# Ledger of designs, part 25: miniprotein binders against q9k998

Target 1, 230 residues: q9k998
Amino acid sequence: MAKEPLIRVLLIEDDPMVQEVNRMFVEKLSGFTIVGTTATGEEGMVKTRELQPDLILLDIFMPKQDGLSFIKQIREQYIDVDIIAVTAANDTKTIKTLLRYGVMDYLVKPFTFERLKAALTQYEEMFRKMQKEAELSQDSLDEMIKQKQAQANMDDLPKGLHAHTLQQVIERLEELDEPKSAEEIGRDVGLARVTVRRYLNYLESVGQVEMDLTYGSIGRPIQTYKLKQG

## First folded at step 13 (miniprotein)

Design h12
Fold by ESMFold2-Fast, scan of step 13:
Structure h12 (fold): chain B 230 residues (1-230), chain A 116 residues (1-116)
Amino acid sequence: as target 1 above (230 residues)
Amino acid sequence: TPELEDLIDRLEKMIDLLEEKLERAEKNPDDPEEVKRMLWVIYMLASLIRYLLEEAKSGDPEAVQRLKDLAERIRDLAKKIKELAKRGDPEAIRELQKIEKYLSEIQRELQKMEQS
């Protein structure tokens, strides 16, 4: 069985002892790691941007910045992070507001280790499911892109361009040891300059040809073309 | 295990800090919110100790004894905090009544573990 990555947790809690207990609780669980701790919402915003945690354990009752204001700011700034709220037992209005803000769960102080374990276990199940769904979506997208590319290669030429003529132009470009003008290339393949220029413009548009400006001894720059190769 | 020993060391350190805070609060009883937070921490620590005792039962007699000693210290701390609350902290008294129920539940579970 493949080892799954640890869920990265940021802890925002103003009381040092409660912070340490929460740290011990989370670290006891094998699927999680504490990537940072902070005592204020202001510091929490900075650390959220810096550390990009998967989950925040957020104390709602902080002196300097209310936890509800923190959640509102996170959502307004479109920061993609999950939140489990930690709140006081007697504020039912706050709990209803937290649910409307889309927090993953809420814990009422004081909570047991078993209650935290239950909350984090449920979150881990959801996190793992979402990771698998994201992987499947990417695989499906990759497959669709491959199918589209195969179909496009069959008939991708613009109206008025012919595969035989395009091949003649490409073969001539492959023989060149230095960039050449459309007129020179046209003469070599027996085509009018205007015709060859249409094919060169197409090849440049799909990234197969590079156009350079070269100055002769007299006046205006001459456009020259060569194959791009790595 | 080293991980369990580290957790027990951290538990001991936190209980030491709680005992120091209680000593200071007894001399300067100016913050009922601090007493309430101490009760929260005691409740939370007791729940972790109970969990670790159940986990350690089959493999580490020294860890079990250390955890039992810590549980006893938590019970002693709870008794002293009750005396502080009686000195006129109405917020602490209200919170204590709620937490007493939870501590009694944890104490009953710890007692069952000691009796096998």
Scores: ipSAE 0.747, ipTM 0.857, lowest interface PAE 0.5, mean pLDDT 78

Design h13
Fold by ESMFold2-Fast, scan of step 13:
Order: structure tokens, then sequence, then C-alpha cells
Structure h13 (fold): chain B 230 residues (1-230), chain A 116 residues (1-116)
């Protein structure tokens, strides 16, 4: 049964009956889907660019452009697609050439359903393994991007303000159940009033902190600060 | 199952087309490569029928009977194509004989399945 993504297969085969048999064989396997079929290498190149298949099942002996020329063109254009070659020849020279071009496997006509099933089952196992490795690499890249964004935020602070001190002030504000003065906050975090006021003024300017004026017993307004909810 | 029924219908259609193609080939001897491709298709289809018979044995008598009928039709087609193959050059005849030997091995397995 198919798990998550179906492996998308393009079939390039000039004989209509062989093409249909190959289609029946592939479609019998639940992990695969035929996204297109073509009878020539030229049409196959167009469909490869259009459909972006994962795998091409490629007949090596076709009119006009042989399959070896097709493989060479795919590699020269840096098209990322895997190929299983279908050949009428089993001589060592042809096989060595196919392996040199990096085909995943080769099938010699006529082949059994069991042989194709074995080739595609082995390919599926490798495809799933590579996909898992690629997903892990993407997670690593995402983490790197997040770290870069965090560093950029530190670089945005005004001259004379440090990220770790800003964090100390924020953490203290999070613990408060009522607004407090710069002197009170400074005392709690071990900073001079004038120093903590600079951080509080910054946090107010970026909308993270609300400043309120409260009148002391002597009539002078006292500035108090609290985190904005949201 | 519906999936097996669909696949058997497709197999029947392919064998019908092979039978028509064979009648045409008997009247037009101009393409020895056509005879070779017909043998390739027959060999490949025989292997799929063998696989499906083993799969269906556990619970689908109608599918088993249809597959056995198709195996018999494949056997008859192979005999007729073998006669056409005799018209080729010596190298082509030797090549076709190798395919015929491999097909005969599958056909022997299919016959054993028919008797069980």
Amino acid sequence: as target 1 above (230 residues)
Amino acid sequence: TPELEDLIDRLEKMIDLLEEKLERAEKNPDDPEEVKRMLWVIYMLASLIRYLLEEAKSGDPEAVQRLKDLAERIRDLAKKIKELAKRGDPEAIRELQKIEKRLSEIQRELQKMEQS
C-alpha cells in the first residue's frame, strides 16, 4: 500500500504493446503512479521538464534519439531525475555505459513482472530513505535561519544596550503583578536606576511596555512600568 | 476484488490485440522485429498471469478460472508465433529460441497451477 507520496513515473517506450505492459506492471504496485507516457526521446525530454517525474523508465533503443543520448542530455542539463534503463542488449559494453551514466537499475527485455517488482521495490526503499534524510537537512536549515534572525534582532538594539541585560529586565517585568518604578525594578535585577530606565524607555518605544504616571505623597509624578498584554 | 477484475479485463484486451496482430503478421511477413516484440509481450504477460494466479488462489475462484483461460490463450499464441519465427535468418531464429525456452518454463509452471 502507498504510504505518503506516490513515486511519479514517466514511461518512455516506442512500442505501444510493451508500453501498455509496462504501465500494467507499474500500476500493479501501490507505491507508484504513471504521470505520463511518450514514444520518443524528444517528447520524453519535453514531458520530463513539464511533469518533473521522480523516476523515468527508459527504453534505450528508440527511433531518432537513442536512450543513451537522452540520459546524456538529462545529465548535461542538471535535471534531477532517476532513471531505470530498459534494454534489449545484455552485453557488458552497454551495461557498463548505462552504469557510467548513473542509472538506478537496468531491465533486459523481455523481463518478468517479478523482476520489475524487485527493481521498483528496491528503488522505493532508497527513495523513502533519501526523502527522510532531505527532511532532516531542511529542519537543520530552518534552525540556522531562526538563529540568524535572533542574531539580527540583537544587532537592532540602540548603542549601549545589551541583549542579556534587556532579557533580565523583561523577565523581571513578567514576574510583576502590579506596575513598578525604575528604581524598584533596578533594585530587583541589581542595576542602577539610570541604567534600567534606559531599557524601560526602549521597551516603551517598541510597544512592549506601558509607562504610567502615579503621584507620590510629595506631588511629583512617579513613572511606573508594566508589560503590555498581547 | 474490483482491482483484480480491472487488471484481468486489461489482460484480456491485450491478448485480443495480440491475436489480431498475429493474424495480420501471418499475412504480412515483412517485419521480423514485430514477431520478436510479440514474444516479448507474451513472455511478460505470462509472468504477470503466474503472479496473479498465486495471489488469487487464496479466495477468488472466478478470477482463477479467468486467469487459467488467459494462460491457455497465451500458450496457443506462443505456438503460432513459434511457427512464424522459423521464417527469420539463423541469428534471429537463435534469439527467438532463447525467448521460447524461457516462455516454456513459465508455461510449465502455469500448467502445474492449472492442475492444482
Scores: ipSAE 0.770, ipTM 0.888, lowest interface PAE 0.5, mean pLDDT 79

Design h14
Fold by ESMFold2-Fast, scan of step 13:
Structure h14 (fold): chain B 230 residues (1-230), chain A 116 residues (1-116)
Amino acid sequence: as target 1 above (230 residues)
Amino acid sequence: TPELEDLIDRLEKMIDLLEEKLERAEKNPDDPEEVKRMLWVIYMLASLIRYLLEEAKSGDPEAVQRLKDLAERIRDLAKKIKELAKRGDPEAIRQLQKIEKMLSEIQRRLQKMEQS
């Protein structure tokens, strides 16, 4: 699309006034949109599956089930969503637990608009960077797939024969004005006679090369090779 | 801007709701959690007013006046809640001090704008 995509936010907060203030704060920022709002973790789980938000702004301390249980459930179900935690607690144990669950940031109530703006701005920078990296990784994968497909027809070579060496032998055969022995071809391409003969025997077996006997009636015959067609 | 005007309208509605909740809380002072949540909201709204004042000073005197009026209403709310908080929550007193500091900062910014 022409415009950068908005970061889709789900807000989970049980207090109606705090919920409205958080909505106002997020909507003040041009890069974000509120796609849903719920007052409970149970409803939040349903909405997370339905709306597939990029980011959840999650109140940790709700009456019936704490937000830590919500985060644990999200992670256990392998739901790919980022979370910024909103908490009344600023104690070390709670903060360490949130960080272990992989939250992107945490906000301690009451927070200023400037603090929320800083958290969301940092998240936006990370989000945009990850999108660019994913795009580059996909391009790299596409190139690898194209290269792999080009080599697919060469994977059928018998064990012990290499595609590069086979190509060298074929190129030399294409340049020949007359049939030559395995020893002569080997000298031309810098390979031992025994090695070249293995490739020539393979090419003969697949019908690309023909072998002729020369001087058959006047002593020991010499085996010579040439491409069947150009 | 239309966006700034919409935010100020929403700020006014939130402050109206806070004034109504305070009137109800004065008649039922046995809910310290409600007072605490009101203080959180007041502090958060004051911070947004402070931010919007910096934005509006660039050329919107009507918005500046409206934000100034809202800051005065928040100051009055904080003063009334301070009387309720005297009844026993140390954390509420701490939050009120943070609100008073922010309101002082807003007042200093408004005075500086009048001089410029």
Scores: ipSAE 0.796, ipTM 0.905, lowest interface PAE 0.5, mean pLDDT 80

Design h15
Fold by ESMFold2-Fast, scan of step 13:
Structure h15 (fold): chain B 230 residues (1-230), chain A 116 residues (1-116)
Amino acid sequence: as target 1 above (230 residues)
Amino acid sequence: TPELEDLIDRLEKMIDLLEEKLERAEKNPDDPEEVKRMLWVIYMLASLIRYLLEEAKSGDPEAVQRLKDLAERIRDLAKKIKELAKRGDPEAIRELQYIEKLLSDIQRELQKMEQS
């Protein structure tokens, strides 16, 4: 079935009963494993270095120390670990601070098993996406970036240009082995030269197409177009 | 399964501890914060029991019976906490509402299993 590596979780929670319940909740979920449990942020920092967890489930309000101080130390030491915060109250200041420190999610005690499951399931999806992105070649990443650029440009077109027609022009350009004139491209996609030229001029202005000047047999320069390869 | 049996064993130990702590709190109410933390734990455990009952509806009658017994013990704990709440703790009353809702969900799930 699933041969994905288990997400390694460190629990930091000072109350023994809440700690045990959180441990039971996490261990009930496939895809996760508890690699350690501590009652203080100081010991949690030691265990983070030793065990190198993927995720920390961190109690923010601990009577003996502040979980926010722990997060600050993690950031200052450039430790690459994800954190889901557990808090006893919906204090606006605390929530804003957690978001600024880039926690993945936050849970308010007491929470149900279903709520924790939802948070960890969402985290798992993000974790898997990050792993897949890390496995992409540079060429694949470049292609994704190029596609996103084309999508953004098609969304906010100038007056008189239509997304469907722009797509037809781009698809034809992708099939070309050499630069072609607006007349040739228009013929292939069933559009008038004047219409195709408007789309080609737009694509050139946003850096997706390059225009070359060539000289025909009659001595007049001919404008030809091709997609910028990159 | 061995995993489910281990989890139920751990649930029983937690409920045993909660019963001891609550009995002590009734006789010597010296730590209101501990009572509040016990309410959190009871609420959280009730939700897990409800989830496990849905999964165990078929295939493990012994586990289902043990989970039903644990749900009853949680209900008894909630009744005792209600007596403590008579002392006018608004937070305890709010937590009891969450527990009562979960107990209602558990009872509904148990009734569905009985009808099958």
Scores: ipSAE 0.708, ipTM 0.810, lowest interface PAE 0.5, mean pLDDT 76

Design h16
Fold by ESMFold2-Fast, scan of step 13:
Structure h16 (fold): chain B 230 residues (1-230), chain A 116 residues (1-116)
Amino acid sequence: as target 1 above (230 residues)
Amino acid sequence: TPELEDLIDRLEKMIDLLEEKLERAEKNPDDPEEVKRMLWVILMLASLIRYLLEEAKSGDPEAVQRLKDLAERIRDLAKKIKELAKRGDPEAIRELQKIEKLLSEIQRELQKMEQS
């Protein structure tokens, strides 16, 4: 019988000693393989496109390109890759920002081998569940979202936004084959344009949705929206 | 196993490198940020050694002895680096207190393993 495929990991870390320790940690775990290591975000972008890793272990604090800028660029280019953030900061604002960018988990330096093992073990469980199901059901998606929220302690919705309505907007966005305006999305889900725009603005602010501006007629830009792929 | 042997070899190389960096830092204490990074690496390596000792104790006496030797070297190295860090920036002293709590926990477990 064929063995389960290894999860392909790209390591982006500017400190040589920390990079080697992270490499040793990942290589100790069965089920994972390091497909590349880079010391800069710029090289990391090249390697991400070249190697198409499943997971990036990303140092947030690098001398040139901040890891946050790297994540934004990955999402803007619709690159389908999961990210676990490695950060020196344990302040609430930084952690909340990382979670809003849709990272799978975060590790605060210095972390133990046991902490990395826990993070990667949970990621592997989710990864294998997605692979075994030919088509992802809503129940499977709900379970993954619950696991992610329990692990990451995600923020409560802003005042005036409701989880049920947010879910309706997300479900519609998932069905789109091309970017649509807030008015178009609103018509599809039975909500006023103003209401839908609040949810789309929230999703854009947390990095889950991309907004584009199109100039259609005399000084009237049209904002269109679609889900980010990665 | 060949995999365990490879990891132990790599641990030895990392500790050798840390000892070399410490020697240079003692001669020219001009980078407190490097001292902090060395402490981070020490904590990370100590945790891996602890994990490997627990795993190896059931069947590989040679690996267990090598890991115990590395644990002792890590303790000695941590002691010297902590002393060097106290001479630096007040910010570094605050970070040391956080690392010291985590490292003390790991070192306590390592000491129990060495005595068994």
Scores: ipSAE 0.727, ipTM 0.857, lowest interface PAE 0.6, mean pLDDT 77

Design h17
Fold by ESMFold2-Fast, scan of step 13:
Structure h17 (fold): chain B 230 residues (1-230), chain A 116 residues (1-116)
Amino acid sequence: as target 1 above (230 residues)
Amino acid sequence: TPELEDLIDRLEKMIDLLEEKLERAEKNPDDPEEVKRMLWVIAMLASLIRYLLEEAKSGDPEAVQRLKDLAERIRDLAKKIKELAKRGDPEAIRELQKIEKWLSEIQRELQKMEQS
């Protein structure tokens, strides 16, 4: 491309072959350049300050220092950098933690070139939009965030969850004017309580739903759910 | 293009390294983590080769032939590493099973392109 600033990427990955594959993947894409590579989180912190990358592609399961502690340190020190996490795990706890720390996306090893391309293309679109600061409104930012969360949910749902069913649960939650139990939501959507609770637990784990404990007519506590106000 | 040619050269070097690592692992079979990492790299490289084959088909027969040759080598490596994984470690076998469907899909696509 002519005269567009390249998105500057720092790669943190301890395995040399995986590092080279990631480098090849990123360098195949126009609009991105690798400004550095490191094998440890400690060196990654040094290079982040030195090189001031726009984006870090971060392996979160490195020996001696996990990537989660690296992300926490970046956020606690108010370092302005975006992160896409690379993980071997696709469990709810890991996904929840990554999203709470504000990662842009996450990739599960082994991933295809097409999956990385999709993640980086979406990031580039957001990056370019954010640079047009004068044209951005709160509504535009909210829409971008919402679209990204929806895409992540469709592509990388935990095992046993289906995108269509997740959407049905979300749509029902959007219609609620008061918190409701998993049993009530299940009845409304036509799902068993156990099934809908699985989706509600996922939504709670990714920060979209809050669970409150309320007391029923016979005094026993009931878990109720509603969309977060932000 | 020079960019594509450089990328194919890098793919060849990576596959050479995988073949060397496999030969070493066959002689000294006690490293389940290395077998798992090799499977990841093979799957990821196969996806890139598939993507590059689609791009090259529109005008670069020499690049297409080189990529087809690399696809065959990846297929052979995947077969040999599956056999090695079965000898070693329950964790390596589980990891292999997790990605086996995806590897088979990619290999099927590569084989279809190779014969076209």
Scores: ipSAE 0.731, ipTM 0.849, lowest interface PAE 0.6, mean pLDDT 77

Design h18
Fold by ESMFold2-Fast, scan of step 13:
Structure h18 (fold): chain B 230 residues (1-230), chain A 116 residues (1-116)
Amino acid sequence: as target 1 above (230 residues)
Amino acid sequence: TPELEDLIDRLEKMIDLLEEKLERAEKNPDDPEEVLRMLWVIYMLASLIMYLLEEAKSGDPEAVQRLKDLAERIRDLAKKIKELAKRGDPEAIRELQKIEKLLSEIQRELQKMEQS
């Protein structure tokens, strides 16, 4: 069975006992891990930036900053994190406001372990589905880029030059410790001098090879070739 | 399993802490919010105990016994807090009724296990 990465949860809850119960509930579920806990929205904002959790389990009623203000600040700062709200209020106005801020779910205190399990299981299914869709989109893009690059390389060769022969010439050039003539390179790769020179002239034209002039005993310069570094 | 044993140990520690908080609350009865939060924790813990009993019933008699003991301790805590809630806080009374209902459900589940 495939092991999936754990969903990283930040818990923001001002009551120490409720915080510990929530921690126990989340840790009972195999797909989740608590990466941090805070007692205030201000500390929660700092930890959200520091830890970059996937999910925040957020108490709406906290002394210094209400959870609604925290959610508003997260959204206004374009922080990419999912939130499940924990509230003591079951009034329609609060619930509608939470939904408008795009919370994934809400839990009314006191909630059962079964209710939390249901909320987190539903969240996990959506999280995994979205992650797989994002991965597939990236793989599709990568594949298209690779196909376009391969097509461009084939289309760019001048008439009469073949990709396999060009690669053979390049591989030989990579093995050279000194510049060699077209005749020498051709002999090494089993091609006629005139054929190899055509490929060498192409490689020189695209800046991959440099031609050097060397003088033999005859006093006439001989054209020699080597790969250009860079 | 080691995971279940660890979770039961944590449950026992939470109940110990609740018992200590109750003793302090009896000496300072003027904190109705603390009583309400204690009732919330008791309800939540009772629900987890119910879930774990269902999970453990097929293969872990020691865990089942420990969970039964914890359920009885929670029941005793609920009875003691009932006296503090008699101050007329309607919210505490409603939470206490929810706890009593859940404890009754746990008791029915335990009774079914004893009959098998």
Scores: ipSAE 0.746, ipTM 0.863, lowest interface PAE 0.6, mean pLDDT 78

Design h19
Fold by ESMFold2-Fast, scan of step 13:
Structure h19 (fold): chain B 230 residues (1-230), chain A 116 residues (1-116)
Amino acid sequence: as target 1 above (230 residues)
Amino acid sequence: TPELEDLIDRLEKMIDLLEEKLERAEKNPDDPEEVKRMLWVIYMLASLIRYLLEEAKSGDPEAVQRLKDLAERIRDLAKKIKELAKRGDPEAIRELQKVEKLLSEVQREVQKMEQS
């Protein structure tokens, strides 16, 4: 028994079996109810207006109108509804694009029941706080929004490291077919050896880069770096 | 519980539909997207079966047995789909590997219940 009103969910999914399994997953969770299902974005827009759901589970790869165009229409019409995107895409560019569109979360097909449960549980917590704390000051609301955005953004970098520079180092490492020294990588990206070494040491500490010692010159070992392969 | 029994009934119906869909896919093997979607559904259903086994283990032997039977049927479906997936979609092969890993996790839950 949920003490609070149920979160009203609209499912937009073109495949009938995926639609049914999504329905089963959501209905297993006590805090949620399915208020409608549709196989197209066009029908989904009509039902969003008619049913006024709290949350849409939206398949972004539908035959006639993709979910991305649906999200754009929702924004253009200023419709107050939250969206969790369901996608077949695994690449970081597509995921980043969805996050920029302000979706609450994204689920990559195929997902487990546990993954959907985690997404909906996190959403429920935010939903309940926003409803019950209507008298929150602007500062309190800003703090909540910043905390949620921080969870969706990159982890806090150590003092003296910048995200843009870290990305430049990572992009160069992705282009390498063999390990290279900090001096070589630095030359390639236009940074001093000492600066690049800080970023490489950070990436090694978080398990993204491996360092090898090689004897490329007489008398001293040379540290070389490459991205870890999964 | 009545809620669990209803959910198991729905799982049985979904597996029946997957078996029917597999028969149709075997007649039209030139749709690699169909094979991939079937693997997605199998993966998702297997994860729910695993979750429900953990939930039911404390006091519902009939539900546990029905869920074990469904896990076996879904493993049999995955074996048959493996032959279709081998027809040249690298993405379907990757999805099959995910399904096989999850089915092994379901089997571990079944084994734990037999040992308690």
Scores: ipSAE 0.737, ipTM 0.860, lowest interface PAE 0.5, mean pLDDT 78

